# Ledger of designs, part 3: VH-VL binders against Probable Brix domain-containing ribosomal biogenesis protein

Target 1, 155 residues: Probable Brix domain-containing ribosomal biogenesis protein, of Methanococcoides burtonii (q12zb3)
Amino acid sequence: MLITSSRKPSANTRTMCKYLASFFNCKYMTRGKMGLIDIVSLCENGLLMVVGDYHGSPGSIMFYDSHGVELLSIHLSVFYPDGYKYTPLKALEPSINGDGELFNLLSYYLDIPEGECYYDSKCLIASDDHLEFVYLDNMLFRLNIKNYRKMVMSE

## First folded at step 1 (VH-VL)

Design cB05 (framework fv_daclizumab)
Fold by ESMFold2-Fast, scan of step 1:
Structure cB05 (fold): chain C 155 residues (1-155), chain A 121 residues (1-121), chain B 106 residues (1-106)
Amino acid sequence: as target 1 above (155 residues)
Amino acid sequence: QVQLVQSGAEVKKPGSSVKVSCKASGYTFTRYYMHWVRQAPGQGLEWIGYINPSGGSTEYNQKFKDKATITADESTNTAYMELSSLRSEDTAVYYCARLGSYWKTYYFDYWGQGTLVTVSS
Amino acid sequence: DIQMTQSPSTLSASVGDRVTITCSASSSVSYMHWYQQKPGKAPKLLIYKASSLESGVPARFSGSGSGTEFTLTISSLQPDDFATYYCQQYNSYPLTFGQGTKVEVK
């Protein structure tokens, strides 16, 4: 997977891209003025994540395939726990846990296995209402889901 | 056409090490994880670990973390697995297998032919 | 670890028989797959995600089940189907396989 932002992202949106890249052990590519097809061409594994800005904060996450086709679009807001600081994370292999349709969609598109959230793990807990990012038994941040839309693709 | 071609059979003495290779062709090597699986004579399949050839990150089965070292060489499209401090119970056929992960199906779509490692006096 | 247990370990069958092999996971799994292995050969993918038939695999093979209980069915056994079959989970590390089911000539 490759992560980038929408064009002209705020500092908060750029920080979220870096944090997501650190969480998923993948690369964040600065968007600049590149169009979707330009950035997709840099994505070797075919999955592109685009973090959208909304009034100076992350407001969306969109997933695209290797042809620039939108697979999943999530509209969200970010919750940071008290004392939040961006800190680079260990390169632990992430897992996903949870339930519901959004869990199934993210499980379908992300290159991570389902797994238990343990004291030594890097774990995404997904539901239709929240995406909770957990690292070493501490919540890093939560994405509160406003709505999402899926597109179906052939195998 | 996707192919994974492994190095030939090895006969090794106890306490030695062996390095098995898996040369990939027919696809972009760095795009897919490469896993290693072993099969002792007459036994079932046992997962050893994997490498992401893009960047070299690895994950190991806890049982093998002090035994196996997995590496990859992007310039030659070759994955390697080195086994150290060989014992008779390491005698097995060792397979490399490609993870078909694009659609989060997470199955092994292509396998190498296997390399028999025999540990004997 | 998630334990994958197959039943039976060995079965004897004749060409034309309906063969069923079961696989039980110690925890709920969704990424489970079936592989076929012939003597001296590497395993080959048959069915992925419990019920999806891999391209090029004959339609007599089918998979079913969810959660912890899964079944592989061969509707009309052919000579080419005498082999060992393995289930596998990819829901958590370490990845685990069933112990195998050997389908032998009666």
Scores: ipSAE 0.000, ipTM 0.495, lowest interface PAE 16.3, mean pLDDT 87

Design cB06 (framework fv_daclizumab)
Fold by ESMFold2-Fast, scan of step 1:
Structure cB06 (fold): chain C 155 residues (1-155), chain A 123 residues (1-123), chain B 106 residues (1-106)
Amino acid sequence: as target 1 above (155 residues)
Amino acid sequence: QVQLVQSGAEVKKPGSSVKVSCKASGYTFTRYYMHWVRQAPGQGLEWIGYINPSGGSTEYNQKFKDKATITADESTNTAYMELSSLRSEDTAVYYCARGPTKYLFYRSAFDIWGQGTLVTVSS
Amino acid sequence: DIQMTQSPSTLSASVGDRVTITCSASSSVSYMHWYQQKPGKAPKLLIYKASSLESGVPARFSGSGSGTEFTLTISSLQPDDFATYYCQQYNSYPLTFGQGTKVEVK
């Protein structure tokens, strides 16, 4: 998976892209002037995650396949816990735990193992209402889900 | 030797308040949520709320928001629950219980319980 | 609020019996736990996350189920097992318990 932002992201959105890339052990690529097709070509048969900005903070996450087909769009807001600060994370294999449709979709698209969140792990806790990012038993941040939709290109 | 030790039984008059303590030992107090649960005589278990001892954030069952106040003192590893405006219906055994951390990690259950504190409200 | 309903509310059993207690949730839950309570004592965790046996709990206790229907089974009832059993969900606040199932001597 490759992570980028929408064009002209705020500092908060860039920081979120860096955090997500560190969490998933993947690359964050600066968007610059690149169009969607340009950035998709850099995914090398992988998933593309685009983090959208909304009034200076992350407001969306959209997933595209290696052909630029829209798979999933999530509209969200970020909860920043006390002491929120970007810090690079160890390259531990992330797992996903949770319930609901969004959990199933993310488990499938992210292709990460389903497993319990242990005190020494990276764990994404997913539900239809929240995505909690946990590292070594500490919540890094939470994405509060406003809505989400599956996006499939019509033939 | 993880333990939660609660204060002793209380007999209170209607309209008064009571403050029950729960002292933790054998683990890092700030790592786990502390929950409070009550049980009226012959009845089932009813969740009151919790506190995260790290920072003091609380969550209450809506039924108890105007009645219960949960606090924690990190210097003594002690959690407290205060009930105000006591009525005869508040007669119950009150338990503190250790919950998971503020994150859904492997247990997600009340694995350690205090012995309970009987609060009797009578005129 | 998620409502938890146990069945039966009371059952009579003999030592050596297989005992099954059911818990029904009004909405789908993933974090479902079972507790045992003996008279005058605090509840004790038996099973967490539907099917995981708590350390120190005898292997005769087992849990199963998903979604809205969960079951606690005692494969061969012992004298120590005459108690009240409670299910509990930890999916949403307020946290809720079943009304309890009392296992009595036949």
Scores: ipSAE 0.006, ipTM 0.505, lowest interface PAE 9.6, mean pLDDT 87

Design cB08 (framework fv_daclizumab)
Fold by ESMFold2-Fast, scan of step 1:
Structure cB08 (fold): chain C 155 residues (1-155), chain A 122 residues (1-122), chain B 106 residues (1-106)
Amino acid sequence: as target 1 above (155 residues)
Amino acid sequence: QVQLVQSGAEVKKPGSSVKVSCKASGYTFTRYYMHWVRQAPGQGLEWIGYINPSGGSTEYNQKFKDKATITADESTNTAYMELSSLRSEDTAVYYCARDLRYFSGKTWFDPWGQGTLVTVSS
Amino acid sequence: DIQMTQSPSTLSASVGDRVTITCSASSSVSYMHWYQQKPGKAPKLLIYKASSLESGVPARFSGSGSGTEFTLTISSLQPDDFATYYCQQYNSYPLTFGQGTKVEVK
């Protein structure tokens, strides 16, 4: 997977892209002036994650396939715990835990193993209401889900 | 060393209330949910509810809704369970037990406090 | 509410015996845990998520099962193992425990 932001991201949105890339052990590519087609061309048959900005904070996460087709769009707000700051994370393999439709969709698209959150793990806890990013038994941040849209599988 | 130390035994009259404490040490208090479980003499375990000490959010067994109040004091790393309108049926050992934070609440209880015997008698 | 029913309620055993305790859930569960309780003591975690052995718990304890049927096994009973055992589900609220199985000396 490749991670980028929407055009002209705020500092908070850029920081979130760096944190997500560190969490998933993948690359964050600065958007600059590139259009979606340009970015998709740099995604070598992989998943593209685009973090959208909303009034100076992350407001969405969109997943695209290698042809620029939208697979999943999540509209969200961020909860920042006390002491929140970007810190690069160890290259531990992330796992996903949780329940609900969004958990199933993210498990499928991110292609990460299901597993419990332990004191020494990277774990994404997913539900239809929240996405909590946990590292070494500490919550890094939480994404509060407002709504999401999935690709229609018919056709 | 992770420890949960509970307050001492109480003898209460019917109709009164009791407040049991559970003091945590050896870990970051706000990282783990605190649950309350009771056990009547010679009976099994019954879940009362939990509190997330970080934000104070709670969940209760409906059987105890409006009878039990669970609180936490982050400054003293202490969780509390208050039981009101006591009846003889409330005579039990009350345990606190640690669990993981919100979202991973499908975990297990480790450690447990030593228990507090509450006796309700006239 | 998910009901957890244990069988048997009591069993008599001798040191060295293989002991099995079963737990039946009224609905499918995956977050199922086992605790040991000795008289006058708080419960102690033995097995979590059906089959994972808690650190420091002797290897003679094992758990198995899925869906609605779960088993706790003690392969060679020791004097320290005479206790009451409880299963517990953490799939839905309220959290529920089995009624307990007392393992007593023959």
Scores: ipSAE 0.000, ipTM 0.496, lowest interface PAE 13.0, mean pLDDT 86

Design cB10 (framework fv_daclizumab)
Fold by ESMFold2-Fast, scan of step 1:
Structure cB10 (fold): chain C 155 residues (1-155), chain A 123 residues (1-123), chain B 106 residues (1-106)
Amino acid sequence: as target 1 above (155 residues)
Amino acid sequence: QVQLVQSGAEVKKPGSSVKVSCKASGYTFTRYYMHWVRQAPGQGLEWIGYINPSGGSTEYNQKFKDKATITADESTNTAYMELSSLRSEDTAVYYCARGSPLTKWLYQGFDYWGQGTLVTVSS
Amino acid sequence: DIQMTQSPSTLSASVGDRVTITCSASSSVSYMHWYQQKPGKAPKLLIYKASSLESGVPARFSGSGSGTEFTLTISSLQPDDFATYYCQQYNSYPLTFGQGTKVEVK
């Protein structure tokens, strides 16, 4: 997986990209002037995550496959807990826990193991209305889901 | 074991249509793109298009956009390619081939191919 | 469209020879793959992403190159290597192949 932002991201969106990259043990690539195909060509693990900016904060997350095809689009807002501050995380392998369709989609696309959240783990708790990022039993931040769109069957 | 097994040879008249199948086994069908490639007798390889079996999204070589229709059936792990308005110059061996996985950038080219289906167009 | 041109179109070689096939792209590419095809058979992937050897392919096959010029080398030709070889770019649609290089017995 490779993480990047939409063009001309705010500081908050850049920080979110760094945090997500640290959580998933992957690379955040500065977008600059690169187009989607340029970015996809740099993606060693095939899945590309693009974090979109909305009025100075993260407003969306888009997942693209190795061909640049959209797999999942999530429109969201961020909840920042008291004391929110970016800091690099230990290189622990993340797991996912939760329920619902979005949990199933993320489990499938992120290719991370399902598992319980422990005092010494990285755990993504996913449901159709929120994504909670938990590290060492502390919530780093939560993404509140407004809506999402999955790849649709062609007719 | 990964296998792609295609339908048998077809002999068609000009102006007709043909639908070639490609049945996949030995892997998760929805996690890899499926491509179609043709080869006219004694000629080289020509890319037709692909399908993502997970969503049905397709991409075509513009040369084939009005001629080829690619579909997939997840319930039977089968990809299809239909050719319409056949002409003698469509005589070729048609191959399905497994493309890159959706979530891995360890792109390995077309790592598995069907055995090919000969389509002969003659009057 | 990106045009792929192979050189030579045919070559005659003997077992034990070092064989070199070149592929020129009309514009810069990063994703170049090489295939082997024997008469009546489907192509087989040999090299992906210019220089990576596909699993199960003998070590005598190697690929190199970047930009517009790419090379497939067979260090010591074996009887099983008489075949047609194709390069392919995967940088932009439509995907395109070279015209093929036939390696035949001398």
Scores: ipSAE 0.000, ipTM 0.523, lowest interface PAE 14.6, mean pLDDT 86

Design cB11 (framework fv_daclizumab)
Fold by ESMFold2-Fast, scan of step 1:
Structure cB11 (fold): chain C 155 residues (1-155), chain A 121 residues (1-121), chain B 106 residues (1-106)
Amino acid sequence: as target 1 above (155 residues)
Amino acid sequence: QVQLVQSGAEVKKPGSSVKVSCKASGYTFTRYYMHWVRQAPGQGLEWIGYINPSGGSTEYNQKFKDKATITADESTNTAYMELSSLRSEDTAVYYCARQYLSWGYKPFDYWGQGTLVTVSS
Amino acid sequence: DIQMTQSPSTLSASVGDRVTITCSASSSVSYMHWYQQKPGKAPKLLIYKASSLESGVPARFSGSGSGTEFTLTISSLQPDDFATYYCQQYNSYPLTFGQGTKVEVK
């Protein structure tokens, strides 16, 4: 997977992209003036995550396949715990825990193993209402879900 | 490492009150509910209630709503349970146990060692 | 209240035996956990969410079931496994435990 932002992201959105890249052990690519098709071409058979900015904060996360087809779009707001500050994370393999449709979709697209959070782990706790990012038994931040849209295939 | 250390055994007279403490260490105190569970001699486990140390919200087993008061002090990472109007039937080992702050996702993964409260005349 | 009933209340077993303990809930439960308690000690988590093995728990322990019927299995009983086992639901308040199943030496 590759992570980028919408064009002209705020500092908060750039920091979120760095945190997500560190959490998933993948690359954050600065967007610059690149269009969607340009950035998708850099994924080379991978998943693309785009973090959107809304009034100076992350407001969305969108997933695209290697052909630029939108797979999932999530509208959200971020909850930052007191003392929030970006720090690079160890390259521990992340796991996902939770239930509901978003849990199933994210487990499938992110291709990460299901498992519980432990004192020495990276764990994404997913539900239809929020996504909690947990590292070494501490919550880094929480994404509160406003709504989401999944790919619709017609026969 | 994660530890929950409870206060020592208490011997109390009927009608008195007792306050049991549970000091947490090795994790972020406000990320976990703290539950209280009792076990009468030779009997099974009975849930009393919990507190969310982040904000102080509580939930009680209706059986204990007039008996138990659960509080938490974030500055000392300590949860408390006060039992009032003690009766001989309240003689039990009282345990604290943590649970991750989410609905049903995580069980009681760490328990305190237990505090024996004996109520006798 | 959701009533939890364990069967049997007591069982006698020998080292190497396959032990099965059942827990029945009075209504459907998705969040079912199992704990082990040795005399004079606090309970210890074994299985959570019906079938997930807690870290550090030996692979001989397993859980299964859904709805109202749940099972804890010990595939080959070891000396350290003589203890009382409790099921617990976390679907509705009040949280409730089974009455316990004591696994003792035959």
Scores: ipSAE 0.000, ipTM 0.499, lowest interface PAE 14.8, mean pLDDT 86

Design cB14 (framework fv_daclizumab)
Fold by ESMFold2-Fast, scan of step 1:
Structure cB14 (fold): chain C 155 residues (1-155), chain A 124 residues (1-124), chain B 106 residues (1-106)
Amino acid sequence: as target 1 above (155 residues)
Amino acid sequence: QVQLVQSGAEVKKPGSSVKVSCKASGYTFTRYYMHWVRQAPGQGLEWIGYINPSGGSTEYNQKFKDKATITADESTNTAYMELSSLRSEDTAVYYCARGGKIYWLGNSYYFDYWGQGTLVTVSS
Amino acid sequence: DIQMTQSPSTLSASVGDRVTITCSASSSVSYMHWYQQKPGKAPKLLIYKASSLESGVPARFSGSGSGTEFTLTISSLQPDDFATYYCQQYNSYPLTFGQGTKVEVK
């Protein structure tokens, strides 16, 4: 997976890209003036995550395949817990836990194992309403889901 | 593009050994388990075992523990399976398949990419 | 070992038919994966974790189920779908497959 932002991202959106890259043990690449075709060509596994900016904060996350086809788009807002500050995370392999359609879609596209959240783990807790990023039994931040659209249809 | 390319068909005598290779490309070889699955002519699929290419740890179906030895060579991104003391019932197509991400014991092990298969025929 | 039993073993169908294949596990499993195999070819992943559709697989394929009973459904059979289908569990070693369901032209 490769992570980047929409063009001309705010500082908050750049920080979120760094946090997500640290969480998933993958690379955040500065967007600059690159178009979608340019950036997807740099994806090792063909999955591209683009974090969109909305009025100075992260407002969306979009997943693209190796041909630049949109697979999933999520419109969201960020809940910042008290004391929110970017800190690099240990390179633990993340797991996903949760329920619902968005849980199934993210489990599929991110290709991370299902697992319970432990005191010494990286765990994404996914539901149709929230995505909670948990590290060592502490919530780093939560993405509140406004809506999402999928390209691939599944039950 | 992920690709698994296996060695060519083998014809072996009973009692001999055979070593099948599976060369991986298009992904980081050490981040996924490599599994081996066989299929006897006209029959279903049977799981043999897997290897973690980053450490060389293996897991075998007990049925094949005395028959199969799975190894991996990180320098060439190649997995191997050696079958010993071949008998007629070992005649089958042998597949390598990528399944499960490394560093999690609760992985769901589905096989997203498969080699083309290697036919091993054991005849007198 | 967890034994996987598919039903039916052979199914005769026509293009446009709705086809349902069942997989029964001898003990409860968390999820089920499904594969398609055409003669002379390697298996191809269709569905993983019971209901997740693999990239590039047509939307007419779907999976459902939990516990010991899982199903693969093809909503409108196409000529390209005549093949053998296998289910697979991952909950315990050894990993096991069903015996296969062959979908043949009627």
Scores: ipSAE 0.000, ipTM 0.467, lowest interface PAE 18.9, mean pLDDT 85

Design cN02 (framework fv_daclizumab)
Fold by ESMFold2-Fast, scan of step 1:
Structure cN02 (fold): chain C 155 residues (1-155), chain A 121 residues (1-121), chain B 106 residues (1-106)
Amino acid sequence: as target 1 above (155 residues)
Amino acid sequence: QVQLVQSGAEVKKPGSSVKVSCKASGYTFTRYYMHWVRQAPGQGLEWIGYINPSGGSTEYNQKFKDKATITADESTNTAYMELSSLRSEDTAVYYCARSLGYFTYGWFDPWGQGTLVTVSS
Amino acid sequence: DIQMTQSPSTLSASVGDRVTITCSASSSVSYMHWYQQKPGKAPKLLIYKASSLESGVPARFSGSGSGTEFTLTISSLQPDDFATYYCQQYNSYPLTFGQGTKVEVK
């Protein structure tokens, strides 16, 4: 997986990209003026995550495969807990826990194992309503889901 | 075998619209972008835009943004290009062509056979 | 927009000749392709990524170049090669083609 932002991201969106890259043990690549398809070609494992900015904060996450095909689009807002601060995380293998369709989609696309959250783990708790990022029994932040769209073409 | 088969020639009046189809076979339709390119008689190639059939996202050459609408129907593996407010200068052969969605592998292969659109009164 | 300019626009040649067509981009490009078009037919891919020969294309065709200057060469022109040739950048949108080079019989 490779992570990048939409063009001209705010500081908050850049920080979120760094946090997500640290959480998933992958690289955040500065977008600059590169086109989406240029960046997709640089993905080692074939999955690209693009974090979109909305009024100075993360507002979306889009997943693309190695062919530049949109797999999943999530519109969201961020909940910052008291004491929110970016810090690099240990290189622990993340797991995913939760329920619902978005949990199933993320488990499949991120290719991370299902597992219960433990006091010493890196765990994504996923539902159709929220994505909660937990590290060593503390919530780093939560993404509140407004809506999402999976790969479909029936119109 | 991978094939793109386009609809037949059309003769249209100025001010009308035309919708050209491009039926794909022999590959996974949603894995590739479908592009549209036109060529006026005796002229060169001009890129109109593309659609990513997975999700329906489109990109247009700014010159065609107000004229062309590109769509795709996954149930029939068919891409469409509709051209509105036709003028005589829209007389051209219109081609569909396939590419992978990333620039490193973004060349046009195969091409459809072309559809001649003639705009006359 | 990246402007692609081909030279010459028209080239008269005889069977057996070495033919060279150039393509100049207004900005540096990494992804440049060449197509052949015969009258009444759709274009056909010849060369992709500047120098890679498409499967089924005769070895007399070759491509070279980088940055802003690219070349298509036909080492020994055959009757089937009288056609119009187009370069194309796939580096940024809008995608652009050169104006074409017509290779015609002398």
Scores: ipSAE 0.000, ipTM 0.484, lowest interface PAE 18.7, mean pLDDT 87

Design cN05 (framework fv_daclizumab)
Fold by ESMFold2-Fast, scan of step 1:
Structure cN05 (fold): chain C 155 residues (1-155), chain A 122 residues (1-122), chain B 106 residues (1-106)
Amino acid sequence: as target 1 above (155 residues)
Amino acid sequence: QVQLVQSGAEVKKPGSSVKVSCKASGYTFTRYYMHWVRQAPGQGLEWIGYINPSGGSTEYNQKFKDKATITADESTNTAYMELSSLRSEDTAVYYCARGFTYSPWTYAMDVWGQGTLVTVSS
Amino acid sequence: DIQMTQSPSTLSASVGDRVTITCSASSSVSYMHWYQQKPGKAPKLLIYKASSLESGVPARFSGSGSGTEFTLTISSLQPDDFATYYCQQYNSYPLTFGQGTKVEVK
């Protein structure tokens, strides 16, 4: 998976891209002036995550396949707990736990193992309302889900 | 799917003991506390205690320390609560509930058993 | 022991109403949790750590507060929301619940 931002991202959106890349043990690539097809071509496994900016903060996450087809679009806001501080995370393999349709979609597209969250783990807790990023017993941040849409092949 | 299934209703005489079971499935039993909470008919919730199935350490509400004994069997993913010297005021629905051990859910009980009615009558 | 006192003990409301339930602690607590219980059923976690909405809980529920005063708000009451609500502190043992607030149809 490759992570990037929408064009001209705020500092907060760039920091979120770095945090997500650290969490998933993947690469964050600065967007610059690259178009969607240009950046999709750089993805090794064909999955591209694009973090969108909204009023100076992360407002969306979009997933694209190797052909630039939108697979999943999530509109969201970020909750930071008191004492929030970006810090690169250890390269522990992330797991996913949770319930609901968004959990199923993310488990499938991210291709990370399902598992319980432990005191020494890196764990994404997914539901249709929240995505909680937990590292070593502490929530790093939460994405509050406003809505999402999945790919529809209706022609 | 995460689930807690409790043993069935019990009718007991004063002075006797009862042991209620709570079988966990769908998660790693040793990674969460198991709490026990009671509710007398028409009354509110009252916390009895918990067990950490990883190692068997327990914490009790002092009101229940000499009444309740909480144990866990890791091989069967089952928690137990034994009530001794039963009196009529012990008549209640008894719940087991899974509790988180880490922030921000610390001691939040997110999954509950269906409850076990224990009736103490002559 | 930290005593949790809810007010009101009983609340009559209509669908569409904004409902506010308060929980007062006998000493300062860092955070608390809120539960919903429907007749004949086990409690359900609604809010954790005072203000965080549990997964699967409708957005009309919210929590706020700090210190000794905490509030659960239902912005637009739905038929499914007629239930008893409990707060729970976790600052010290024993864990204690409020006495409950019953939200019933007006």
Scores: ipSAE 0.000, ipTM 0.472, lowest interface PAE 16.6, mean pLDDT 86

Design dA02 (framework fv_danvilostomig_arm2)
Fold by ESMFold2-Fast, scan of step 1:
Structure dA02 (fold): chain C 155 residues (1-155), chain A 119 residues (1-119), chain B 109 residues (1-109)
Amino acid sequence: as target 1 above (155 residues)
Amino acid sequence: EVQLVESGGGLVQPGGSLRLSCTASGFTVSDYYMSWVRQAPGKGLEYIGYIYSGGDTAYASWANGRFTISKDNTKNTVDLQMNSLRAEDTAVYYCARDLYEWSDAFDIWGQGTLVTVSS
Amino acid sequence: ALVMTQSPSSLSASVGDRVTITCQASQGISDYLAWYQQKPGKVPKLLIYAASTLQSGVPSRFSGSGYGTDFTLTISSLQPEDVATYYCQQYDSYPPSYTFGGGTKVEIK
């Protein structure tokens, strides 16, 4: 997986990209002038995550395959807990827990193991209403889901 | 449905000023990058500038200093303030919506408003 | 600075003909290129973005290709409703300053 932003990202969106990259143990690549196909070609395991800016804050997350086909698009807002600041995270393997369609889609596309959230883990708690990012039993931030779209294809 | 409607065009004298407004319906302008493009009668398209969803603006070099783009999220409008107008500014002025993340191409255009600068 | 040159400036073709319009950038613009259709008295309509990606609702007879400096818009089988002026647009410039080509007027014989 490679993470990048929409063009012209705000400081908050850049910070979110760094945080997500630290959480998933992957690379955040600065967008610059690159088009979708240019960036997709840099993805080692074929998945590209793009964090979109909205009013100076993250407003969307989109997933693309190695050919630039949109797999999942999530429209969201960010909840910042008290004391929120970017801090690099230990290279623990993340897991996912939760329920609902979005949980199933993210489990599949992110290719991370399903598992309980423990005091010493990185855990994404997913539902159709929100995505909570938990590190060592503390919530880093929450993404509140406004809507999402999935690729519709026969088989 | 989704549409953009420009207003405020008309006849102005050289050296004058004019403010154009673009009203959006079916979507929120604060969710998109919004642009202005003009077209002189019988001529091609010419980019003027845009406003970011967050409020910052950028302009074509020829427009910088004379033209200012702003928006009002409450009214769901994007405005173009034009100063020190010249005969060569005579054109149909379009507002347009940026396609979004993968492209600065314009997927929705207004019908345009004619500005005529003459003495 | 960054100049977009379209050719031809005009052409006449018959219904069913394959029509090709070219667009050349004065410097490399990757795939940051869009094509628009403007019918007489109408507003421009987006046909293609990212050089080759068809906008939803656009007929499959339209296609785009190219990368870097040379780009092509093709209409595989010209229809009467395709009479229009076609424009390319680069959106590679940063800080943002987009440039349109001069346009190609397509008419039916």
Scores: ipSAE 0.007, ipTM 0.503, lowest interface PAE 11.6, mean pLDDT 85

